# VH-VL binders against Uncharacterized protein B0228.1: the designs that were tried, part 29

Target 1, 207 residues: Uncharacterized protein B0228.1, of Caenorhabditis elegans (q09220)
Amino acid sequence: AVVTPSIENHKMENASVTISKVPISHRPRGFTAGSDSKKLAVQRFKLLISDFLSDAQLSKSIDVAAVGMHKGKSMDDILDDVYTRLRRTLSTKQISELAKAQKGLVEDLDEKSAKLVKARVKRMIVYSFDPAAEQIHKYATRPSMAFALIAETINERFVGSVKDLIRDVLTPKEYDIFRKHYHPHIFKLDNIGNNTEAVRTTTHETF
Below, E stands for the ipSAE of ESMFold2; O stands for the ipSAE of ESMFold2 at other seeds; V2 stands for 0.75 times the mean of E and O plus 0.25 times the DockQ between their complexes.

## First folded at step 17 (VH-VL; framework fv_utomilumab)

Design s3 (from r2 with light chain S93G; at its last look DockQ between E and O 0.67; V2 from the best seeds 0.79)
Fold by ESMFold2 at other seeds, look of step 20:
Structure s3 (fold): chain C 207 residues (1-207), chain A 120 residues (1-120), chain B 108 residues (1-108)
Amino acid sequence: as target 1 above (207 residues)
Amino acid sequence: EVQLVQSGAEVKKPGESLRISCKGSGYSFTSYWISWVRQMPGKGLEWMGKIWPSDSYTNYSPSFQGQVTISADKSISTAYLQWSSLKASDTAMYYCARTEYDFLTGYDYWGQGTLVTVSS
Amino acid sequence: SYELTQPPSVSVSPGQTASITCSGDNLGDEYAHWYQQKPGQSPVLVIYQDSERPSGIPERFSGSNSGNTATLTISGTQAMDEADYYCQAWDSGSEAVVFGGGTKLTVL
């Protein structure tokens, strides 16, 4: 008998959350020969979001995402398309690590609560990236223009805002458990460049 | 059915201008890249450049930049390859081919080829 | 410019498995495609996106791509498979389309 006391309140809080769209460039940028927007997008994804995937896996996932965005697919459908291709390329090590994270999440929460936590995290990612995907569809007249727009979208401010939203839609307990099993290897949850935490932690150590 | 139909064989002299064509049918012409590919006698495939017909954006191979012009008339679903002054070394087979996403999809349909012969 | 290197020729007996390689720096970071060209004919796409077969291409054609090398594999090779084969990829830096130099497959 495991009871998840905040599920009812968590659903109501998540359902009522409203955020402003994160600003992005409305004009496509010109790139000279030799400028590599896709490699930049890969590098920023690894720095800010996750280095769990290989460069090859990320590069090809970004290709699939760029096509979906150019076609005007929803972010839900884009993520499904990416996962469908990506899961065929995961190593046994990667599969094992994902399974262990899921098992840990279920053990520390019940199975129903673990599903709801992951669903809310996904919903916030979709909500946050849908406007960027819409802008890419609107402004990327050629398919490869999507790479520059994706690279511009994956920045410290925007990704930090998504991470803050993920924290806000989970209870503190749910967030700590999700973080325990997914951060930092599968999903980076800290905001990069926040040196206040390091300084404050050092000055507050107990003697 | 999807087709790319190219203009007929050409016999030209050095210094003459030439424009060859590639007409697409059976699909949304503005949703696909058109590439031009040269094949010299007995040699392999050489990518010359591509055009996105929706906005006429072109990207040329460095080997062909400034030597040819790629254009399109989307109102008649036709792409063009043209020379302002042909050289004997331009003697080759020229193919057009389409792809939806240059970084992801292959060239699924090719024209039948246009043989260009340039000799004095 | 980014280059893709193929062996100039591969020879197999009927029924053997043929392997044609295509090498380029970090080729596994891009999707690779393969084309068959018979004398006097236009190229025909036989493998796309590393390993997918277009409709109408026999199951004996397969492909892979990892690291610096893509490979086209033809199992149970038949005389009708005798042709030139080209790999093709995309260079993300220049956005150029790149073809390999081609491989002549000979079936004895």
Scores: ipSAE 0.842, ipTM 0.923, lowest interface PAE 0.7, mean pLDDT 87
Fold by ESMFold2, look of step 17:
Structure s3 (fold): chain C 207 residues (1-207), chain A 120 residues (1-120), chain B 108 residues (1-108)
Amino acid sequence: as target 1 above (207 residues)
Amino acid sequence: EVQLVQSGAEVKKPGESLRISCKGSGYSFTSYWISWVRQMPGKGLEWMGKIWPSDSYTNYSPSFQGQVTISADKSISTAYLQWSSLKASDTAMYYCARTEYDFLTGYDYWGQGTLVTVSS
Amino acid sequence: SYELTQPPSVSVSPGQTASITCSGDNLGDEYAHWYQQKPGQSPVLVIYQDSERPSGIPERFSGSNSGNTATLTISGTQAMDEADYYCQAWDSGSEAVVFGGGTKLTVL
């Protein structure tokens, strides 16, 4: 990985979130979870990142992530911990959908290139979330405070910046192929409310 | 190695105050929640509340809010359960138990229990 | 508030499979834990995080949790398994710890 001043400035502003105590009066309005920070984090993840996982799978994955962040584990280790538990709960349909996406990626690129594309996407996620995880570790004196901080981190600006980094780290061909097989069901790649590629229909949003 | 050792049985009169203790050893006391659990004779387990010893943050069951005080002295790795004025209905076994992450981990170690008897 | 409901009692013959249920709204969204309590003893953790066994717990103990129901299963039930069993979960809204009412397992 090459670190440059322009990349660092972009990522520091967009990827980092200053983490504070989360008073109820500072919460965004319109959320259905009320004061339940974990349900808020689940709802935001499904809205902005992916609705591929069930509420149960996501809620438990966020539990594992919150523990790892509170303990100060690296995002690589946190993602590994989440995956090792999550994979045991995946349905046959979910497994088949993931396998189909990977097969399509390999067919359109080749095995080595598909592996590198997925590694770069993971690297951008890790890079973007490491600073937030460090802030959670520093400021969450009690374990469950991590849920409010996670929910605040998962916002339109931050998630949008992660999606921009993924776009920037792939060639146009690699991005188009990754999008073809993963977007939107497995991984949402468009930004809500400011997406020139968006299709304005209700049929996609009811599934 | 890990132990939670509670103070001994108590026989009290209604209206008396009482503080019982739970001393943790063999682990990092400030890294674990301590919960207090009541078990009335012949009845099930009732969660009373918990404390995070690092900053003394407490969370009480609605059934016990205002009825007891949970506290800790982290310098001696000890949690406390306290009544300002006991009632006969407080007669029960009281357990302390630890958990690292209340939303994820179970209560892996329990104290031996403190029997509190309140009678006139 | 959030409550966990268990049957008051379950009876099985030795060698048979015992199933003890624990019901709560969206319980499958949280990790469930199970405790065994024999007369005059402190509770002992027998299943944590839905399905994991602590060291020293026999493999005949297993657990599951989905939807609104967690289940403790004891295969090949033995007389020594006769005890009270409690489920426990966490309420994310209040951060409260919640125990089920308990189930007395009788092995005849």
Scores: ipSAE 0.833, ipTM 0.917, lowest interface PAE 0.7, mean pLDDT 87
ESMFold2 (binder alone), look of step 17: mean pLDDT 93; pTM 0.955
ESMFold2 at other seeds, look of step 17: ipSAE 0.836; ipTM 0.919
ESMFold2, look of step 18: ipSAE 0.813; ipTM 0.907
ESMFold2 (binder alone), look of step 18: mean pLDDT 94; pTM 0.958
ESMFold2 at other seeds, look of step 18: ipSAE 0.788; ipTM 0.899
ESMFold2, look of step 19: ipSAE 0.798; ipTM 0.902
ESMFold2 (binder alone), look of step 19: mean pLDDT 94; pTM 0.956
ESMFold2 at other seeds, look of step 19: ipSAE 0.831; ipTM 0.916
ESMFold2, look of step 20: ipSAE 0.826; ipTM 0.913
ESMFold2 (binder alone), look of step 20: mean pLDDT 94; pTM 0.957

Design s4 (from r2 with light chain A96H; at its last look DockQ between E and O 0.51; V2 from the best seeds 0.74)
Fold by ESMFold2 at other seeds, look of step 18:
Structure s4 (fold): chain C 207 residues (1-207), chain A 120 residues (1-120), chain B 108 residues (1-108)
Amino acid sequence: as target 1 above (207 residues)
Amino acid sequence: EVQLVQSGAEVKKPGESLRISCKGSGYSFTSYWISWVRQMPGKGLEWMGKIWPSDSYTNYSPSFQGQVTISADKSISTAYLQWSSLKASDTAMYYCARTEYDFLTGYDYWGQGTLVTVSS
Amino acid sequence: SYELTQPPSVSVSPGQTASITCSGDNLGDEYAHWYQQKPGQSPVLVIYQDSERPSGIPERFSGSNSGNTATLTISGTQAMDEADYYCQAWDSSSEHVVFGGGTKLTVL
């Protein structure tokens, strides 16, 4: 390996925290034939989740995720598959920025607490997206239809619900420290306002 | 052992119909795309179109849309390429090839090719 | 329509390194694959997913893909490597499979 894992270093520890499922706020619909669903998924990811990755890194990460979802893999396995390939492509600058964020998190908390915070954030992402991955598996008849379903899943309401759950699973202090070091460059933790910055698309209804 | 076995060489006249075949074995036929690829004498590879055998969905290159028909019979693990009326310009080698994910994986197995000669 | 451009030919002396390019707009956003075709034979996959080798392909074959260009590299080129080489990618706009025009590698 070229890059050692730094943000997913440990398995989730056994915790007493009750985890509630986040309902899917937008049921995916298929796109018309010939639409560029992968470019839409890339655009929505950058707008709502993170612009830390290059277009090439993100496009190829979505390819790997789409395969995993079509095959019915769990979100945890899908993220592992994506990370395994993505880590080899990170630039020196990206690696440095991730290391700086990790160091800041450890300095402001402590090593054990920082690990737990990152583990809980990952757990919420997996928990929130796992049902969407199962729906994509069920409804993506052909492999590339997964892109349309991914793009529809990455919407303001659903992603906002995931961000709210991440905030709720951390103490206010833990959240403020995590946000200080990761937002907005690595992860976007704010929700987009009612009438601004939302990606507006022309949508064709499908069967 | 994964194999794609194509039907034998054909010598045809202009205006005749033709259907050539590609039989897959040694793998789950409905889990892979089948593409047809034309290679005109002395020329490069040209993608003609693909089929997803599970539901028979087809996607054609614009150069071949309306010129050929791609189909499959998943009960016998076989894909087909068909012309309703051959032209002399259809003289070429035709390959079938499989891929699991068209946006991610390569064409790891190819048929041996079917030479189609169209002449008077 | 999305196109992949390759040089028509590349010549190399035995033992030297051959490089074959494949250019297309934003090709680095997609996985690129490479095929070798010898006269009278079907194409054979030699590099997939930019840089991976299938089982049975010698280590002297390597690949890269970034920006607008994918490159197939053959180090220590041997006479048996003389063949036509094709790159291939996927166009997300049309969901079409796209092959490059091919490169004839000559080993003198």
Scores: ipSAE 0.846, ipTM 0.926, lowest interface PAE 0.6, mean pLDDT 87
Fold by ESMFold2, look of step 18:
Structure s4 (fold): chain C 207 residues (1-207), chain A 120 residues (1-120), chain B 108 residues (1-108)
Amino acid sequence: as target 1 above (207 residues)
Amino acid sequence: EVQLVQSGAEVKKPGESLRISCKGSGYSFTSYWISWVRQMPGKGLEWMGKIWPSDSYTNYSPSFQGQVTISADKSISTAYLQWSSLKASDTAMYYCARTEYDFLTGYDYWGQGTLVTVSS
Amino acid sequence: SYELTQPPSVSVSPGQTASITCSGDNLGDEYAHWYQQKPGQSPVLVIYQDSERPSGIPERFSGSNSGNTATLTISGTQAMDEADYYCQAWDSSSEHVVFGGGTKLTVL
């Protein structure tokens, strides 16, 4: 069944069980090979991440993730598996862009705070996807069925909920600084407090 | 230790039926795809189709859809390839091979092949 | 629908580097695998996931895959490498397994 998230009713920080479940529109049922479930899964992941990764990098990363989910690996292990393969393919430009984002984050927060902010963001991503990965493991009877289940899980509502959780575990200042250096070039992140704006600069007093 | 052992060579006449087998051992049979691959004399490898033995889901190459039946008996770790009416053009070597994840892993173990000869 | 194209033959002298290509639309978006088949034998996996070498396969075998082309490379080619070579990938639209047409490597 569908579970509508309510983040105001749950403790977010460092808690896997207290995070609102992201709604899954319907318990997967009767999935079959069809209208290119992998391409759909790729398009759904683009709702969260930018074009930072090439199509080839993203496509192969999703293959690795689908295997991990089908096998029942933790999201931490899945992310490690994906990164282990992906890092061998990163261009000098991609490495430089990640370094620039990190440098900006450190300059605006300090090194200790930047590490903590990144750790919290990673924790929210893990917590958001862990329950979905568990369901995919339980219900994907065939390997490629994982793609259909991934695509069904990662819809605009789910992605919006992940972004909301990331925003909620940071102070307004921390979030604005993180977004300044990572959005839109590496991650697609929403403005704090004003969902109708196309873009929001860090010059606002929104902390 | 992993093995795929196929049934022996067959000599048949056009119009006869045939079922050949591929028995897996040394691994969890229901956790791997089994594909059947045809190789006509002097020709390359042609993928015919695959089966997921856990639920018997099959997926056929368009060239072989309706021409053969792929099945499995997971209780004896065996996959089958079957013709209801053989043609002379079915003369070929037939291999079975396994893969865990069709989109990611390669076919790491192959059967020894079954030679099917169809002649008058 | 999805096809993988290989040259029908490649000839090299012993010690030369052999290069066997496999072409398909956006093949670099999928993992490519390579098989060696000697006369009278079953195919043997020699490269998987674009560039990985199974245990027992000599270091002279290597692979790459980007854009529309995967390549199997055999450096220091030996007479024992004479065989047919097939590439293989997965078509996400049909979930079909696809083999290339094969390349006969001759070592003169």
Scores: ipSAE 0.816, ipTM 0.918, lowest interface PAE 0.7, mean pLDDT 86
ESMFold2, look of step 17: ipSAE 0.812; ipTM 0.919
ESMFold2 (binder alone), look of step 17: mean pLDDT 94; pTM 0.959
ESMFold2 at other seeds, look of step 17: ipSAE 0.834; ipTM 0.919
ESMFold2 (binder alone), look of step 18: mean pLDDT 94; pTM 0.959
ESMFold2, look of step 19: ipSAE 0.784; ipTM 0.903
ESMFold2 (binder alone), look of step 19: mean pLDDT 94; pTM 0.958
ESMFold2 at other seeds, look of step 19: ipSAE 0.843; ipTM 0.925

Design s5 (from r1 with light chain A96H; at its last look DockQ between E and O 0.50; V2 from the best seeds 0.75)
Fold by ESMFold2, look of step 19:
Structure s5 (fold): chain C 207 residues (1-207), chain A 120 residues (1-120), chain B 108 residues (1-108)
Amino acid sequence: as target 1 above (207 residues)
Amino acid sequence: EVQLVQSGAEVKKPGESLRISCKGSGYSFTSYWISWVRQMPGKGLEWMGKIYPSDSYTNYSPSFQGQVTISADKSISTAYLQWSSLKASDTAMYYCARTEYDFLTAYDYWGQGTLVTVSS
Amino acid sequence: SYELTQPPSVSVSPGQTASITCSGDNLGDEYAHWYQQKPGQSPVLVIYQDSERPSGIPERFSGSNSGNTATLTISGTQAMDEADYYCQAWDSSSEHVVFGGGTKLTVL
């Protein structure tokens, strides 16, 4: 049996916009023991979110996330746990690329604005994934069932909605600068879903 | 203090049934997997299967599927390994061990082992 | 049926570095753990999550895991390190626990 909640609207505390949450199925009976949901989650993450990390880095990050979700940790704490382990495995090249992106962001904005942009992006991720983390905590009777729910959450519609929220929480200038330095190698920002806005310029005097 | 205490050594004949036990203490028994591991004389460690006591879910190695039964009684924090008809080739040391998240955490505590001898 | 392969034995002189390998397809995508077993004893965890030491395990024990191979390294090997060593991982497709075949470490 499939029980699919409808899309719900929620306000973000740090923004004036009204944001719809993507529903997550809470029924675990569609999950088969022995399915390789972890490899599927890695594949979807690389396709939709980022191919900056290796398969090994992603697989182990998903393990850490699954544990945190099963334990009922907040998404903020889960991301901190993932980063704490992941940072120890980054290559010299990966560290250099992250530093270059950060430097570019600070140069094109200011130090304070760059910090706030990254904080707002993180808040959108946390806000969007908290319901899935709560569902996993409540319904994954065994730890590895978390992998199926993670893989289910990482889909074009949901990830597209998160990308739209990120765009909405930033000014056009902030978004363009963030995208310039992070997209597509570190973080894929283009919306592949059906709600993509066709925005190439913002000047109406030329149209 | 975390402990896994196994039942004592057994001497049995082929065709007899046997159930050995592994009692956990000092931790939340239902939050940890219990695996059973066979070690034949002079041989390595062989994973037999595991149980998640919270819901009694079991997962067996293909080599042991249908050969043994793994179960648990969470009211007394005890896991079991059971044969309905022992063979001489079942002569081995049997360990239980726990892990919280089998895809991430290690088997940090092991029982002392139960020696099973099957001979005519 | 995912398998982990270890050499049956490794011999080193006291004070030298011992390396014990554990090979499996894409083993670097999973956490690897290492256990020491001395005669007549239960296995004891010596390295977990590829490279971490439990409290009480000497710093001469270290581990790594990348690609298809995990490695347990013992620097400054001592006579007390003589034991059997097993690697262990998790197979995501079957959710099975997998042990390597074991390596007998001989000092001298």
Scores: ipSAE 0.840, ipTM 0.923, lowest interface PAE 0.7, mean pLDDT 87
Fold by ESMFold2 at other seeds, look of step 17:
Structure s5 (fold): chain C 207 residues (1-207), chain A 120 residues (1-120), chain B 108 residues (1-108)
Amino acid sequence: as target 1 above (207 residues)
Amino acid sequence: EVQLVQSGAEVKKPGESLRISCKGSGYSFTSYWISWVRQMPGKGLEWMGKIYPSDSYTNYSPSFQGQVTISADKSISTAYLQWSSLKASDTAMYYCARTEYDFLTAYDYWGQGTLVTVSS
Amino acid sequence: SYELTQPPSVSVSPGQTASITCSGDNLGDEYAHWYQQKPGQSPVLVIYQDSERPSGIPERFSGSNSGNTATLTISGTQAMDEADYYCQAWDSSSEHVVFGGGTKLTVL
């Protein structure tokens, strides 16, 4: 398989893991969310993706994302909406930690490469979550139904596949440097749970 | 111009049925929750329940579950609050109010209120 | 049944700062909104999403929300601010709308 960091479509077609389409959120009338789907989504995000944000920051960020998904906004626009509100609530410690990570990335790669690495990571996140956002828009007849689907989307297999895709769109050097400065405090890049070894083995075997 | 216009005041006797209305205009009615809120004389605001007119999904406060029926007719942009058998304790002001996303947005527009008096 | 607790009353002199609290478990994890109600009138939104002012609400109104407590603050309180004030939030476990019990602000 040919792996090139500059060819996004080619990488997705040759990726060693499959990004599965998230479940359709459409449900028969009368389905009641009998669980606290928003708290579950918060807990899964912290476990699998990042515990950098406080519970309040994350809970409110998920509210903004759910609105964007229900409205049918692109994942890019949803992320912009979330960041616009979230920036105002970041502590000086959080800001300093983000700045330190960025500085380390630039020192170890250079300014141009650091920018490209972050752009590729964002593109893979957007690509991976756009289909889920589209399904939520299509099938969430009520706004709060988005929370259950978000919680279901944030699972070990799907998030692990996104993490593997992020690794695959970067060179080994780029990935190691990005991981050095962002993992685990800002962004969790290692897989969790019983499927970590199987996913990693599959990725290595397909290259 | 966004408006919520409620039906007029009612004077009823215990045991009678009643349906009051809340007509929305100037916005996409099916994109907004409608909540009903009771205010007994001299008391605070009590959330009774809400309806999402797009699919008629309702969610009631435990205090009002089984006591009232909330419904909507989206073809005429109108929500309803209904009693099958009024009690004297139902004497109160009843408001409707809208919100787009109940977990994020506020109730930005309220109806003028419908006074319901239930007496002998 | 998630509840929001407000003091029944708050009294201030004209020109002073009034603070009205709204308490609930983990209230800072949800957006809090505040409504003013004058006698014989429908409630009017004065603060939304913790700290935002709708157009037409004077700058002396501000809000905050963290931990278990949201606070509505009115600086330079005027006689016209005398009203009942209600906080409101959303309970994620039940998806219910929750109002606080209300606070009567008296300006003497």
Scores: ipSAE 0.840, ipTM 0.923, lowest interface PAE 0.7, mean pLDDT 87
ESMFold2, look of step 17: ipSAE 0.830; ipTM 0.918
ESMFold2 (binder alone), look of step 17: mean pLDDT 92; pTM 0.948
ESMFold2, look of step 18: ipSAE 0.811; ipTM 0.907
ESMFold2 (binder alone), look of step 18: mean pLDDT 93; pTM 0.950
ESMFold2 at other seeds, look of step 18: ipSAE 0.804; ipTM 0.914
ESMFold2 (binder alone), look of step 19: mean pLDDT 92; pTM 0.950
ESMFold2 at other seeds, look of step 19: ipSAE 0.835; ipTM 0.920

